# Ledger of designs, part 11: VH-VL binders against Protein FAM13B (FAM13B)

Target 1, 190 residues: Protein FAM13B (FAM13B), of Homo sapiens (Human) (q9nyf5r23to212)
Amino acid sequence: IPLDELQQGGHPDNEVPFIVRHVVDYIEEHGGLEQQGLFQVNGNAETVEWLRQRYDSGEEVDLVKEADVPSAISLLRFFLQELPEPVIPGSLHIHLMQLSQDYNNEDEFGRKLRFLLQQLPPVNYSLLKFLCRFLANVASHHEEIWSANSLAAVFGPDVFHIYTDVEDMKEQEIVSRIMAGLLENYYEFF
Short names: E, the ipSAE of ESMFold2; O, the ipSAE of OpenDDE; V2, 0.75 times the mean of E and O plus 0.25 times the DockQ between their complexes.

## First folded at step 4 (VH-VL; framework fv_roledumab)

Design q4 (from p1 with heavy chain Y101S, light chain L96Y; at its last look DockQ between E and O 0.48; V2 from the best seeds 0.00; counts 0 for: pae E 12.9 > 2)
Fold by OpenDDE, look of step 4:
Structure q4 (fold): chain C 190 residues (1-190), chain A 123 residues (1-123), chain B 107 residues (1-107)
Amino acid sequence: as target 1 above (190 residues)
Amino acid sequence: QVQLVESGGGVVQPGRSLRLSCTASGFTFSSYGMHWVRQAPAKGLEWVATIWYDGSNKQYADSVKGRFTFSRDNSQDTLYLQLNSLRPEDTAVYYCARDQSEDWFSPYYFDYWGQGTMVTVSS
Amino acid sequence: AIRMTQSPSSFSASTGDRVTITCRASQGISSYVAWYQQKSGKAPKFLIYAASTLQSGVPSRFSGSGSGTDFTLTINSLQSEDFATYYCQQYYSYPYTFGQGTRVEIT
């Protein structure tokens, strides 16, 4: 389902899809984020698919009773991956990739990134902001276990629709750097 | 030498439309982001819109969003600003200005300006 | 939007004077500030960027300083051609915003 279509089904004042908000809230409350490798562990595929179908059908889901944290994380990632267009649209993706030339100037890199973020559709921006807030909080509260870089490595490909078996290493590095930057400097960008 | 020449200004009633043009010369037009900045009579400068070098991205001031449309024809070295649903508060000299950078990556400041074209909206 | 508060709105000065115009941003904007000069009936002229770097061709009597929130344009020795209105502008983020301007008049 396109992201913009999901927006209309939600509260007028909340542009973040319900499934994302619900899953993130569950993870924040019950995730046991002190566990190493939590975000790298795949959830049960059947559980994830079952949950996905229920959310798509508008059924009420009790994640506490019906899910586990790995499956919830996988569901979130799957949602991002299955968007018809990535959170970062292709139209901006190419420009973000070109930001790599400014890696030696952190201030200018940040400035350019801010301008690019301002070009996002509102629904994309809201989702990205929400996701980055979540991840930034994880990094800040569990810095010893989850760095911005590690979280960026996990969720960057989902946000940009970069696939390790298809995309080159350079592009992956750039995406990771961008995501990491957003997490490390969340309040500067959002 | 860099030159920007605005045209299309005039006197119109509220609710009407105008189309402004800006013809550029003296530089590789297609390489530069461009801007519109306006100035009401005896007032200060107000940024209106920015367009990327290839027109792929546009940014507007909140005061003109939904009413103004920024475009460019790089084959003609020309900018366009379509002014719809004009209001008295849109009365101003409209300047086109070149972005200092040679790409969209750094939409910074306005290094060259046109002479401006006057738009007057009055009943 | 980032507000640029420029001061003073206007003042009178004489040739040879040292004049200072200030601009305060409503939030930290690093050094992403430009300054412009506008003479009556003319388009603005670009003077300074990055808060303190003079555009090529601008007389050395002009200088800019500041970072973060407070910025200053200084004319070391005012010349007859310097009587004009000056504007600061932030390009830290959209929307771009200008100060309200400072008119430098002849005493």
Scores: ipSAE 0.319, ipTM 0.762, lowest interface PAE 1.6, mean pLDDT 90
Fold by ESMFold2, look of step 4:
Structure q4 (fold): chain C 190 residues (1-190), chain A 123 residues (1-123), chain B 107 residues (1-107)
Amino acid sequence: as target 1 above (190 residues)
Amino acid sequence: QVQLVESGGGVVQPGRSLRLSCTASGFTFSSYGMHWVRQAPAKGLEWVATIWYDGSNKQYADSVKGRFTFSRDNSQDTLYLQLNSLRPEDTAVYYCARDQSEDWFSPYYFDYWGQGTMVTVSS
Amino acid sequence: AIRMTQSPSSFSASTGDRVTITCRASQGISSYVAWYQQKSGKAPKFLIYAASTLQSGVPSRFSGSGSGTDFTLTINSLQSEDFATYYCQQYYSYPYTFGQGTRVEIT
């Protein structure tokens, strides 16, 4: 379901889909983020699928009683993966190759990245900002376990819909670099 | 050599419309973002509008948003700026300018300029 | 919007002089500054991008410097063709804004 249709369920102060806000709040409140591998492991498949179906149908979900943190993380990732258009739309992917030319020039890379963010639909921007705030907080508070690079490697593919099974490894590299940059320099981009 | 030639300026009463054109030559027009910048008499420069190389994205200054429409025809190497609901404060020389970046809208500075066309809005 | 403030508003000089024009941004803009020269009745001419990089064909007597909020255009040995108005411009974010201009005049 397109992002702009999902916003009807969001909180007025947040402007992100309710499922995203609800799941992220649960993860932040219930901790356990020190656990090595937490963002890289799949949650229980039955639990994740059951929760997904309930959110899709508009049913009330009590994550405290019905989920665990790995399942909540998997649900968040599944939501990002199942969007009909990625958070960074495919129409902007042509510009990704130009960013790769500036890996050694942080000023130019940052300038082009800021421009890319300005091209996002407002709904997509709000979701990206919210997600990056969450991940940047995780990286800052758990730096020995969760670096910006490690979180970017997990969530970068989901934000762009660019996965390791494609032939062009350079796109995968730039996706991770963009996400890591957003997490490392959150306040400079958002 | 890069050339940009503006046309379509003139004297017009408030509330009326005018259409500016800019014809480009000497470069691959469809690879470049383009801009309009204006300069009121005895004043400094003001950015007005930007259009991407393929016309897919357009940006406007707040002072003209909703009244001006920027378009391009890449088959004719021509830019258009439709000026609707003109006001006396729109009186200026209007320049078209090329963005430096080939195939990418950024960076947003103006490496080649036309000679400008004068728009005068007076009662 | 990011405000760009130039100083001085005008500057009287003779040929051979060193001229310094400053431009101050209302917030940090890294090195995303361009400089333009405009002679009376003519279109602006692009000189410098990225605060310090000269456009091809611009005489080496022009130089730029700065980062963050403070930027400088310098003309080391003023020539008769350099009497003009100079503008700085930020291209850090929309809306793109120019300084108010600095007029370099013959003494």
Scores: ipSAE 0.000, ipTM 0.484, lowest interface PAE 12.9, mean pLDDT 80
ESMFold2 (binder alone), look of step 4: mean pLDDT 91; pTM 0.926

Design q5 (from p1 with light chain S93D; at its last look DockQ between E and O 0.07; V2 from the best seeds 0.00; counts 0 for: pae E 11.2 > 2, placed apart)
Fold by ESMFold2, look of step 4:
Structure q5 (fold): chain C 190 residues (1-190), chain A 123 residues (1-123), chain B 107 residues (1-107)
Amino acid sequence: as target 1 above (190 residues)
Amino acid sequence: QVQLVESGGGVVQPGRSLRLSCTASGFTFSSYGMHWVRQAPAKGLEWVATIWYDGSNKQYADSVKGRFTFSRDNSQDTLYLQLNSLRPEDTAVYYCARDQYEDWFSPYYFDYWGQGTMVTVSS
Amino acid sequence: AIRMTQSPSSFSASTGDRVTITCRASQGISSYVAWYQQKSGKAPKFLIYAASTLQSGVPSRFSGSGSGTDFTLTINSLQSEDFATYYCQQYYDYPLTFGQGTRVEIT
């Protein structure tokens, strides 16, 4: 289902899909983020699929009763993976090599990255901003187990739909650098 | 009003060279990526070359790589395409075209086109 | 290189007809397709980007659709000024490539 069709309130700039907001609020409220490997461990597949189907049908979901944190994280990642178009659209992927020219020039890299973010559809920008806020908070409060780099490695592929199995290794490195940069410098970009 | 005016076309023999120019007006030229697209007589469109807004990167079609050189002079709002070692299959109308968005972000589609300049390569 | 194949190569139509032109990519290219109109002896004119978004000033009788590999340009209620050749173009990756064109002729 395209992001445009998932917007709850009809105003794209300040809203994210209900499922994303609901799941992230649950994760933040129920914690347990001290557990090593939490973002890399899949939740129970039957539970995740059951929850997915209920959100798709519009049924009321009580995550406190029916989920746990690993299942909520898995559901979030599945949502990102199954979008028909990635949060960072493919039209912007052709610019990845342009960004790599300035790895060692943080001012120019930042300028180009800010320009790229300005080209996002408002819905995509709002979702990216929401996700990066969540992940940056995780990194800042759980530094011993979750760095910006490690979270970027987990969620970068989901945000760009660029995975080791199907894409050039250089592109994956660029994606990780972009995501880590957004998480480390959240307030400078959003 | 955006205008692109090509010049420098002509009739030449195989192996010779030509230099095409495209003069831009009505927009901030130094903020846009620019392109050359050609069309052989009674044929379709073929992308030839792309240059970034600052000239720092250039891309060429395989059919012209090593023979054509794309450059820009942002102080004169002018593009140049040097056509070396011309072949009969290079015979075409050559259009300069503007990329849609400003700055290095180039979506690689062409919102404004010149009227073209004809290059004929024949013995 | 990503090949763009248009169909049909040409067809005849009358003013008022609904016209549909297809463009198929040799691999998935998401929605990164632009469409152009070219009248005989003239430069191409930009119509559509992102498969379905009309450029400012393009009449609303033009529309585009598609994602992945299959794309269409539709002209509702063809006007006399719409008789031309139409090209699709992918901008997903280098080299940038066009379809071979579809000529819309007067019946």
Scores: ipSAE 0.007, ipTM 0.478, lowest interface PAE 11.2, mean pLDDT 80
Fold by OpenDDE, look of step 4:
Structure q5 (fold): chain C 190 residues (1-190), chain A 123 residues (1-123), chain B 107 residues (1-107)
Amino acid sequence: as target 1 above (190 residues)
Amino acid sequence: QVQLVESGGGVVQPGRSLRLSCTASGFTFSSYGMHWVRQAPAKGLEWVATIWYDGSNKQYADSVKGRFTFSRDNSQDTLYLQLNSLRPEDTAVYYCARDQYEDWFSPYYFDYWGQGTMVTVSS
Amino acid sequence: AIRMTQSPSSFSASTGDRVTITCRASQGISSYVAWYQQKSGKAPKFLIYAASTLQSGVPSRFSGSGSGTDFTLTINSLQSEDFATYYCQQYYDYPLTFGQGTRVEIT
């Protein structure tokens, strides 16, 4: 389902798809985020698919009773991956890559990134902001276990639809750099 | 030649609404971002709003956020600015202006301007 | 928001004079500055961008300089048609902001 079709009216925070909000809330409350490798562990594929179908059908889901944290994380990632278009639209991809030219100038990099973020559709921006808030909080509260870089490595490809089979290592690098930057400096960008 | 013509200005009471239009000609309208800039009587210039070439992105000054709505009809080469909940401080000549930039990462300056339309908000 | 402080607010000059208008940004904005000319009762006219690049069709007597926080518009030899109000504008970041203007009047 296209992201814009999942948009809810009202407050910008309400623009975040319910499934994302619900899953993130569950993870924040029950995730045991102190566990090393939590975000790298794959959930049960059958459980993830089952949950996906229930959310798609509008059924009520009790994640506490019906899911586990790895499956919830996988569900979140799967949602991001299965979007028809990445959270960061493909139209901005070329400009994202151009940001690499300013790697050594944090101020300019940040300025350009902020400008780029301003070009996102509202629903995309809201989702990105919400996701980055979640991950930034994880990094801040569990810095010893989860760095911004490590979280960026996990979720960056999902946000940008960059896959491991991509030959261009620079693309992975810039995506990681951007994602990490957003997490480390969340309040500066959002 | 590039031409921008504003219309829709007038005298209204506070709290009322107006809809401004800007008709463009002499260039490929759909290829350019557009802006509104206003100027209160005997005052300076104030940026109001920016809209991307396809309307996919809109930016507003804080002074007008939540009250003004920027839109465009590329099939008609026309900009629109819906002015709601007007205040006396909104009294100004409103200019539409064509977008220019140095690079994709730069905000905009304005290379062509209309002659403006006057909006007066008074009791 | 980035503030652009323009100076002076107004001054008188004669034809043939060299005039200088300054604009100071509240923070570093590289060279992302444009200049405009506005004659009484008319729309602004675009003059300079990138702090120092003259727009096509603008007379060469106009020039811009500066980088970082301090910027200058210079008219080398003021002509009768140059009496107007001039504005600087930053496009480093949103919101876009203008200087308060400098009115160049005839002596």
Scores: ipSAE 0.455, ipTM 0.777, lowest interface PAE 0.9, mean pLDDT 91
ESMFold2 (binder alone), look of step 4: mean pLDDT 91; pTM 0.930

## First folded at step 5 (VH-VL; framework fv_roledumab)

Design t03 (from p1 with heavy chain W104Y)
Fold by ESMFold2-Fast, scan of step 5:
Structure t03 (fold): chain C 190 residues (1-190), chain A 123 residues (1-123), chain B 107 residues (1-107)
Amino acid sequence: as target 1 above (190 residues)
Amino acid sequence: QVQLVESGGGVVQPGRSLRLSCTASGFTFSSYGMHWVRQAPAKGLEWVATIWYDGSNKQYADSVKGRFTFSRDNSQDTLYLQLNSLRPEDTAVYYCARDQYEDYFSPYYFDYWGQGTMVTVSS
Amino acid sequence: AIRMTQSPSSFSASTGDRVTITCRASQGISSYVAWYQQKSGKAPKFLIYAASTLQSGVPSRFSGSGSGTDFTLTINSLQSEDFATYYCQQYYSYPLTFGQGTRVEIT
């Protein structure tokens, strides 16, 4: 289901899809973030698919009783991966290569990235802001385990739908740099 | 010579519509982002809207969002600003202005301006 | 939105004076400030970008300085054609915003 349809029935206070907010709240409340490799551990595939189906049908889900933290993380990542249009839409990806020209000019890189973010549809911007707040919070409280760079490497591909192969490494690099920058300087961008 | 010429302004009652045009000459119009800026009588400058060189990205000031529509015809070197549901507060001289750099995706400053067209919204 | 505050709103000056106009941003905007001159009944004219870089053809008596939040436009020897209203503008983030203007009047 496209991102704009998921938000259509929400109250003005609901800026992100319910599944995203619910999963993030569950992860934060259960303290699993201190584990090294937590975001790289696959959840139970049967549990993830079962939960996905229930959220898609609008059923009530109790993650405390029905999930574990790795399965909740996998559910969040699969939600991002399965969006028909990524959080940062493909139409904006042509500008990512222009950003790569400013690697050595921090002010101009940040300025261009800010304008790129302001071109996002409101629902995409709200979702990105919420995700980056969550990840920046993880990095700030658990920096010995999770740096902005390591979290950016995990979530960057999901946010952009850009996955590496040997010929497209430049796109993977810019994606990771953008995500790391958003996490390190959250209040500058959002 | 770079030249921008606005037209389409006039006197209109609240709730009505106007269509402003800006005709460009003297440069490769299709390579430049363009802006609309307005100025109420005896007041300062207010940015209204931006459109990218290919028309793919548009941004609007919150005060005009949902009422104004920005478009461009690169084959005729012309900008359009459709003003709907006009309010007395929209009374201003409307300028079109050219972005400084060609083929860039982020806005800059305004290096060339038209002479403006007056829009008056009164009862 | 980034608020741009100019001071003073207006002042009187004489030909030959060194005049200074200040522009303050409500948050850090690096050097992403442009300055414009507007004469009565005319469209604005572009003067300066990146806080301190003069546009080609602008007289050297004009100069800009500043970074972060505090910016200054200086005219080091005011000429008769310089009596006008001056505006600063940030191009750091949407919405693009202008200062309210500073009017330089002849005494």
Scores: ipSAE 0.322, ipTM 0.729, lowest interface PAE 3.7, mean pLDDT 85

Design t05 (from p1 with heavy chain W104H F105W)
Fold by ESMFold2-Fast, scan of step 5:
Structure t05 (fold): chain C 190 residues (1-190), chain A 123 residues (1-123), chain B 107 residues (1-107)
Amino acid sequence: as target 1 above (190 residues)
Amino acid sequence: QVQLVESGGGVVQPGRSLRLSCTASGFTFSSYGMHWVRQAPAKGLEWVATIWYDGSNKQYADSVKGRFTFSRDNSQDTLYLQLNSLRPEDTAVYYCARDQYEDHWSPYYFDYWGQGTMVTVSS
Amino acid sequence: AIRMTQSPSSFSASTGDRVTITCRASQGISSYVAWYQQKSGKAPKFLIYAASTLQSGVPSRFSGSGSGTDFTLTINSLQSEDFATYYCQQYYSYPLTFGQGTRVEIT
């Protein structure tokens, strides 16, 4: 289901899909973020798929009772991966790749990135803002374990749907750098 | 050589519609982002809308969102601004302007302007 | 929205004068400011970009300076063709915004 269709059925006081807010709230409240490697550990595949199906059908989910933090993180990542169009749409990817030319000009890089973000559909912008707030918060409170760079490496591919890392490591590096920049300078971009 | 010519302005009653056109010549139109800027009588400049080089992305000033629609026909080197539900405060000279830098996707500044077309919304 | 405030709104000057117009942004915009000249009944003409870079073909008596929030346009030795209204514009963030204009009138 495309992101804009998901948000058409959402709550008026919630800017992001219910599943995203619910899962992020659970992760933040139940700790474990201080454990190194937490975002690299896959959750129980059966649990994740079962929870996904229940959210899709509009059923009530009690994550405290029915899930664990690794499964919740996996559910969030799978949600992002399964969107028909990524959070940052493919139509913008060529422009984002061009930002690699401006790495050494902080002002121009930031300005161009800001304009690209302002071109996002409102639902994509809201979701990206929410995700970056969550990840920036993790980085700021667990900096010995999770840096903006390490979180960007984990979530960048999911946000952009760019997974090539064999002979196209440059695209992966660009995606990670953009994502890290959004986390490090959250209040300048959102 | 570079030339922008606006047309389509006129006098209309509130609530009615107009379609403005801007014809470009002397440059590769399909490579440039374009803007509409307006100026009310004896007032300053106000940015109205931006459109990317291929028409895929558009931005509007809050005052015109939902009422104005920006489009372009790269095969005819022509820009269009559809003005719907016009209000007296929309009375202005409307200029089309070319984005200075050819990077296609981020706005810069306006290096070439048309001479403008007057839209008067009388009540 | 980023507000661009120009000072003064209007003033009188004579040919040969050094003229300075100021423009203040409501937040930091680095050097992403352009300046335009508009003569009565005409379309605006592009003068300066990136706060201080003069467009090709614009007379060297025009210069710009500033960064962050405070910007200035200077006309060194005003000529008769320079009596016009001048606008600053930020291109740092949407919505794109202009100053209200400064009118330079002959005394």
Scores: ipSAE 0.376, ipTM 0.735, lowest interface PAE 2.9, mean pLDDT 84

Design t06 (from p1 with heavy chain W104G F105W)
Fold by ESMFold2-Fast, scan of step 5:
Structure t06 (fold): chain C 190 residues (1-190), chain A 123 residues (1-123), chain B 107 residues (1-107)
Amino acid sequence: as target 1 above (190 residues)
Amino acid sequence: QVQLVESGGGVVQPGRSLRLSCTASGFTFSSYGMHWVRQAPAKGLEWVATIWYDGSNKQYADSVKGRFTFSRDNSQDTLYLQLNSLRPEDTAVYYCARDQYEDGWSPYYFDYWGQGTMVTVSS
Amino acid sequence: AIRMTQSPSSFSASTGDRVTITCRASQGISSYVAWYQQKSGKAPKFLIYAASTLQSGVPSRFSGSGSGTDFTLTINSLQSEDFATYYCQQYYSYPLTFGQGTRVEIT
């Protein structure tokens, strides 16, 4: 389901899709964020698919009773992966890749990235902002376990839909650098 | 010898439309981002809109969003600003301006300006 | 939006004076400030970018300084052609914003 379509409900809290907000709230308040490798562990596939179907149909879901933290994390990642167009649309990827030319100038890299983010549709911008706030908080409050770099490596591919296994690793490098930068300097970009 | 020449301004009643044009010469037009900036009588400069080198992305000031449309024809070295649903507060001299840096998409500052065209919305 | 506030809004000066115009951003914008000169009835003319880099062809009596939130345009030994309104502009983030202008009048 495209992001703009998900926001058509006219809900008072229209900043992000309900499933994203609900899963993030569950992870923040009931998650085992202290456990190393948590974001790399796949949830129960049957549970994740069942929960996804229920959210898609508008059913009430009590994640505390019905889910576990790995399944909730997998549900969030699955949601991002299943978007027809990634959170950061493919139309911006060519210019984002060109940011590698500014690696020697951190100010210019950040300024250009900020302008590219401002090209995002409002729904995409709100979702990216919400996700980066969540991940930045995880990195800052659980820094013994999670760094901006490690979280960027997990969520970067999902946000950009860049899953290259045969292609040049440079695309994954720039994606990770962008995501890590957004997490480390959240208030500079959002 | 960079030149930008605006045209299409005039006097119109509220709710009417105008189309402004800006003809560029003396540089590779298709390589540069372009801007529209306006200035109300006896007031300061206000950025109105930006368009990328290829026309693929545009940004508008909140005050004109939904009413103004920025476009470009790279084959004719021409910019257009369609002004719809004009309001008295849109009364201003409208300048087209070239973005200084030749990367075409990231905005900078305005190194060359046209002489402007006056848009008056009254009565 | 990043608000750019210039001070003073206007002042009188004589040829030969050293004049200083200040521009303050409502948040940190590194050095991403440009300065323009506008004479009555004319389009603005580009003077300075990156807070302190003078555009080629602009007289050396003009200089800029500052970073972060506070920026200054200085004209050393004001000339008759310098009586104009001066604007600062940030290019750090959308929307692009200008200061309200500082008018330099002949005494």
Scores: ipSAE 0.440, ipTM 0.773, lowest interface PAE 3.0, mean pLDDT 85

Design t07 (from p1 with heavy chain F105M)
Fold by ESMFold2-Fast, scan of step 5:
Structure t07 (fold): chain C 190 residues (1-190), chain A 123 residues (1-123), chain B 107 residues (1-107)
Amino acid sequence: as target 1 above (190 residues)
Amino acid sequence: QVQLVESGGGVVQPGRSLRLSCTASGFTFSSYGMHWVRQAPAKGLEWVATIWYDGSNKQYADSVKGRFTFSRDNSQDTLYLQLNSLRPEDTAVYYCARDQYEDWMSPYYFDYWGQGTMVTVSS
Amino acid sequence: AIRMTQSPSSFSASTGDRVTITCRASQGISSYVAWYQQKSGKAPKFLIYAASTLQSGVPSRFSGSGSGTDFTLTINSLQSEDFATYYCQQYYSYPLTFGQGTRVEIT
């Protein structure tokens, strides 16, 4: 289901899909975020698919009773991966390489990134803002285990729908740089 | 020698439409983003809209969003601004202006301007 | 929206004077400011970008300075052709915004 269709059922202004909000709330309240490598550990595939089906059916899900943190993280990542169009639309990807030319100019890099965010559809912007707030909080409060760079490496591909294949190395680099920048400077961009 | 020439202005009643044009010469039009800027009588400059070099990205001021449509024809080196549902508040000289070379996401400053075309919305 | 406020709104000067025009942004915009000159009945003319970089062909008596929220346009030894209205413009964020203008009149 496309992201704009998912948002039509919720509060019109600044709401994210229920599944995203619910999973993030669960992870923040009941997470074992102290465990290094947690975001890189796959959850139980059967549990993730079962939870996904229940959310798709509009059923009430109690993640505290029915899930574990790795499965909840996997569910969130699976949701992002399965969107028909990524959070950062593919139409913008063909021009992302220009950002790599501004690595040595923090002001220009940040300015261009800010303009990218202002050009996102409102539903995409709201989801990106919510996700980055969550990840920035993880980096801030669990800095001994999670850095903005490490979280950007995990979630960047999901947000942009790129694979971590060797042939995409330059695009992987810029995607990770963008995500890390959004996490490190959250309040300057959102 | 960069030149921008606007046309299509006139006097119309509220609710009517006008189509403004801006013809470019003296540079590779298809490589530059373009803007429309307006200036009401005895007032300052107000940004109206931006269009990227390839026409793929367009941005509008909130005051004109949904009423004005910006387009370009790179094969004819021409910009168009369709003004619909005109209001007395839209009365202004409309300028087309050139942006920076081949920037994909972000506008810059306006290095060349046309002479402007006057749009008057009055009953 | 980022509001750009110029001061003064107008003033009188004589040829040979050193004149200063100030532009204040309602929030930090780094150095993303351009300056324009507009003579009566004419289109604006581009003078300065990135707060302090002079456009080729603009006389060296013009200079710009500033960063963050406070920006200044200076004209050393004012010439007769410099009597005009001057505008600052931010290109940091949408919507793009201009100052209200500063009119430099002959004394």
Scores: ipSAE 0.325, ipTM 0.716, lowest interface PAE 3.7, mean pLDDT 84

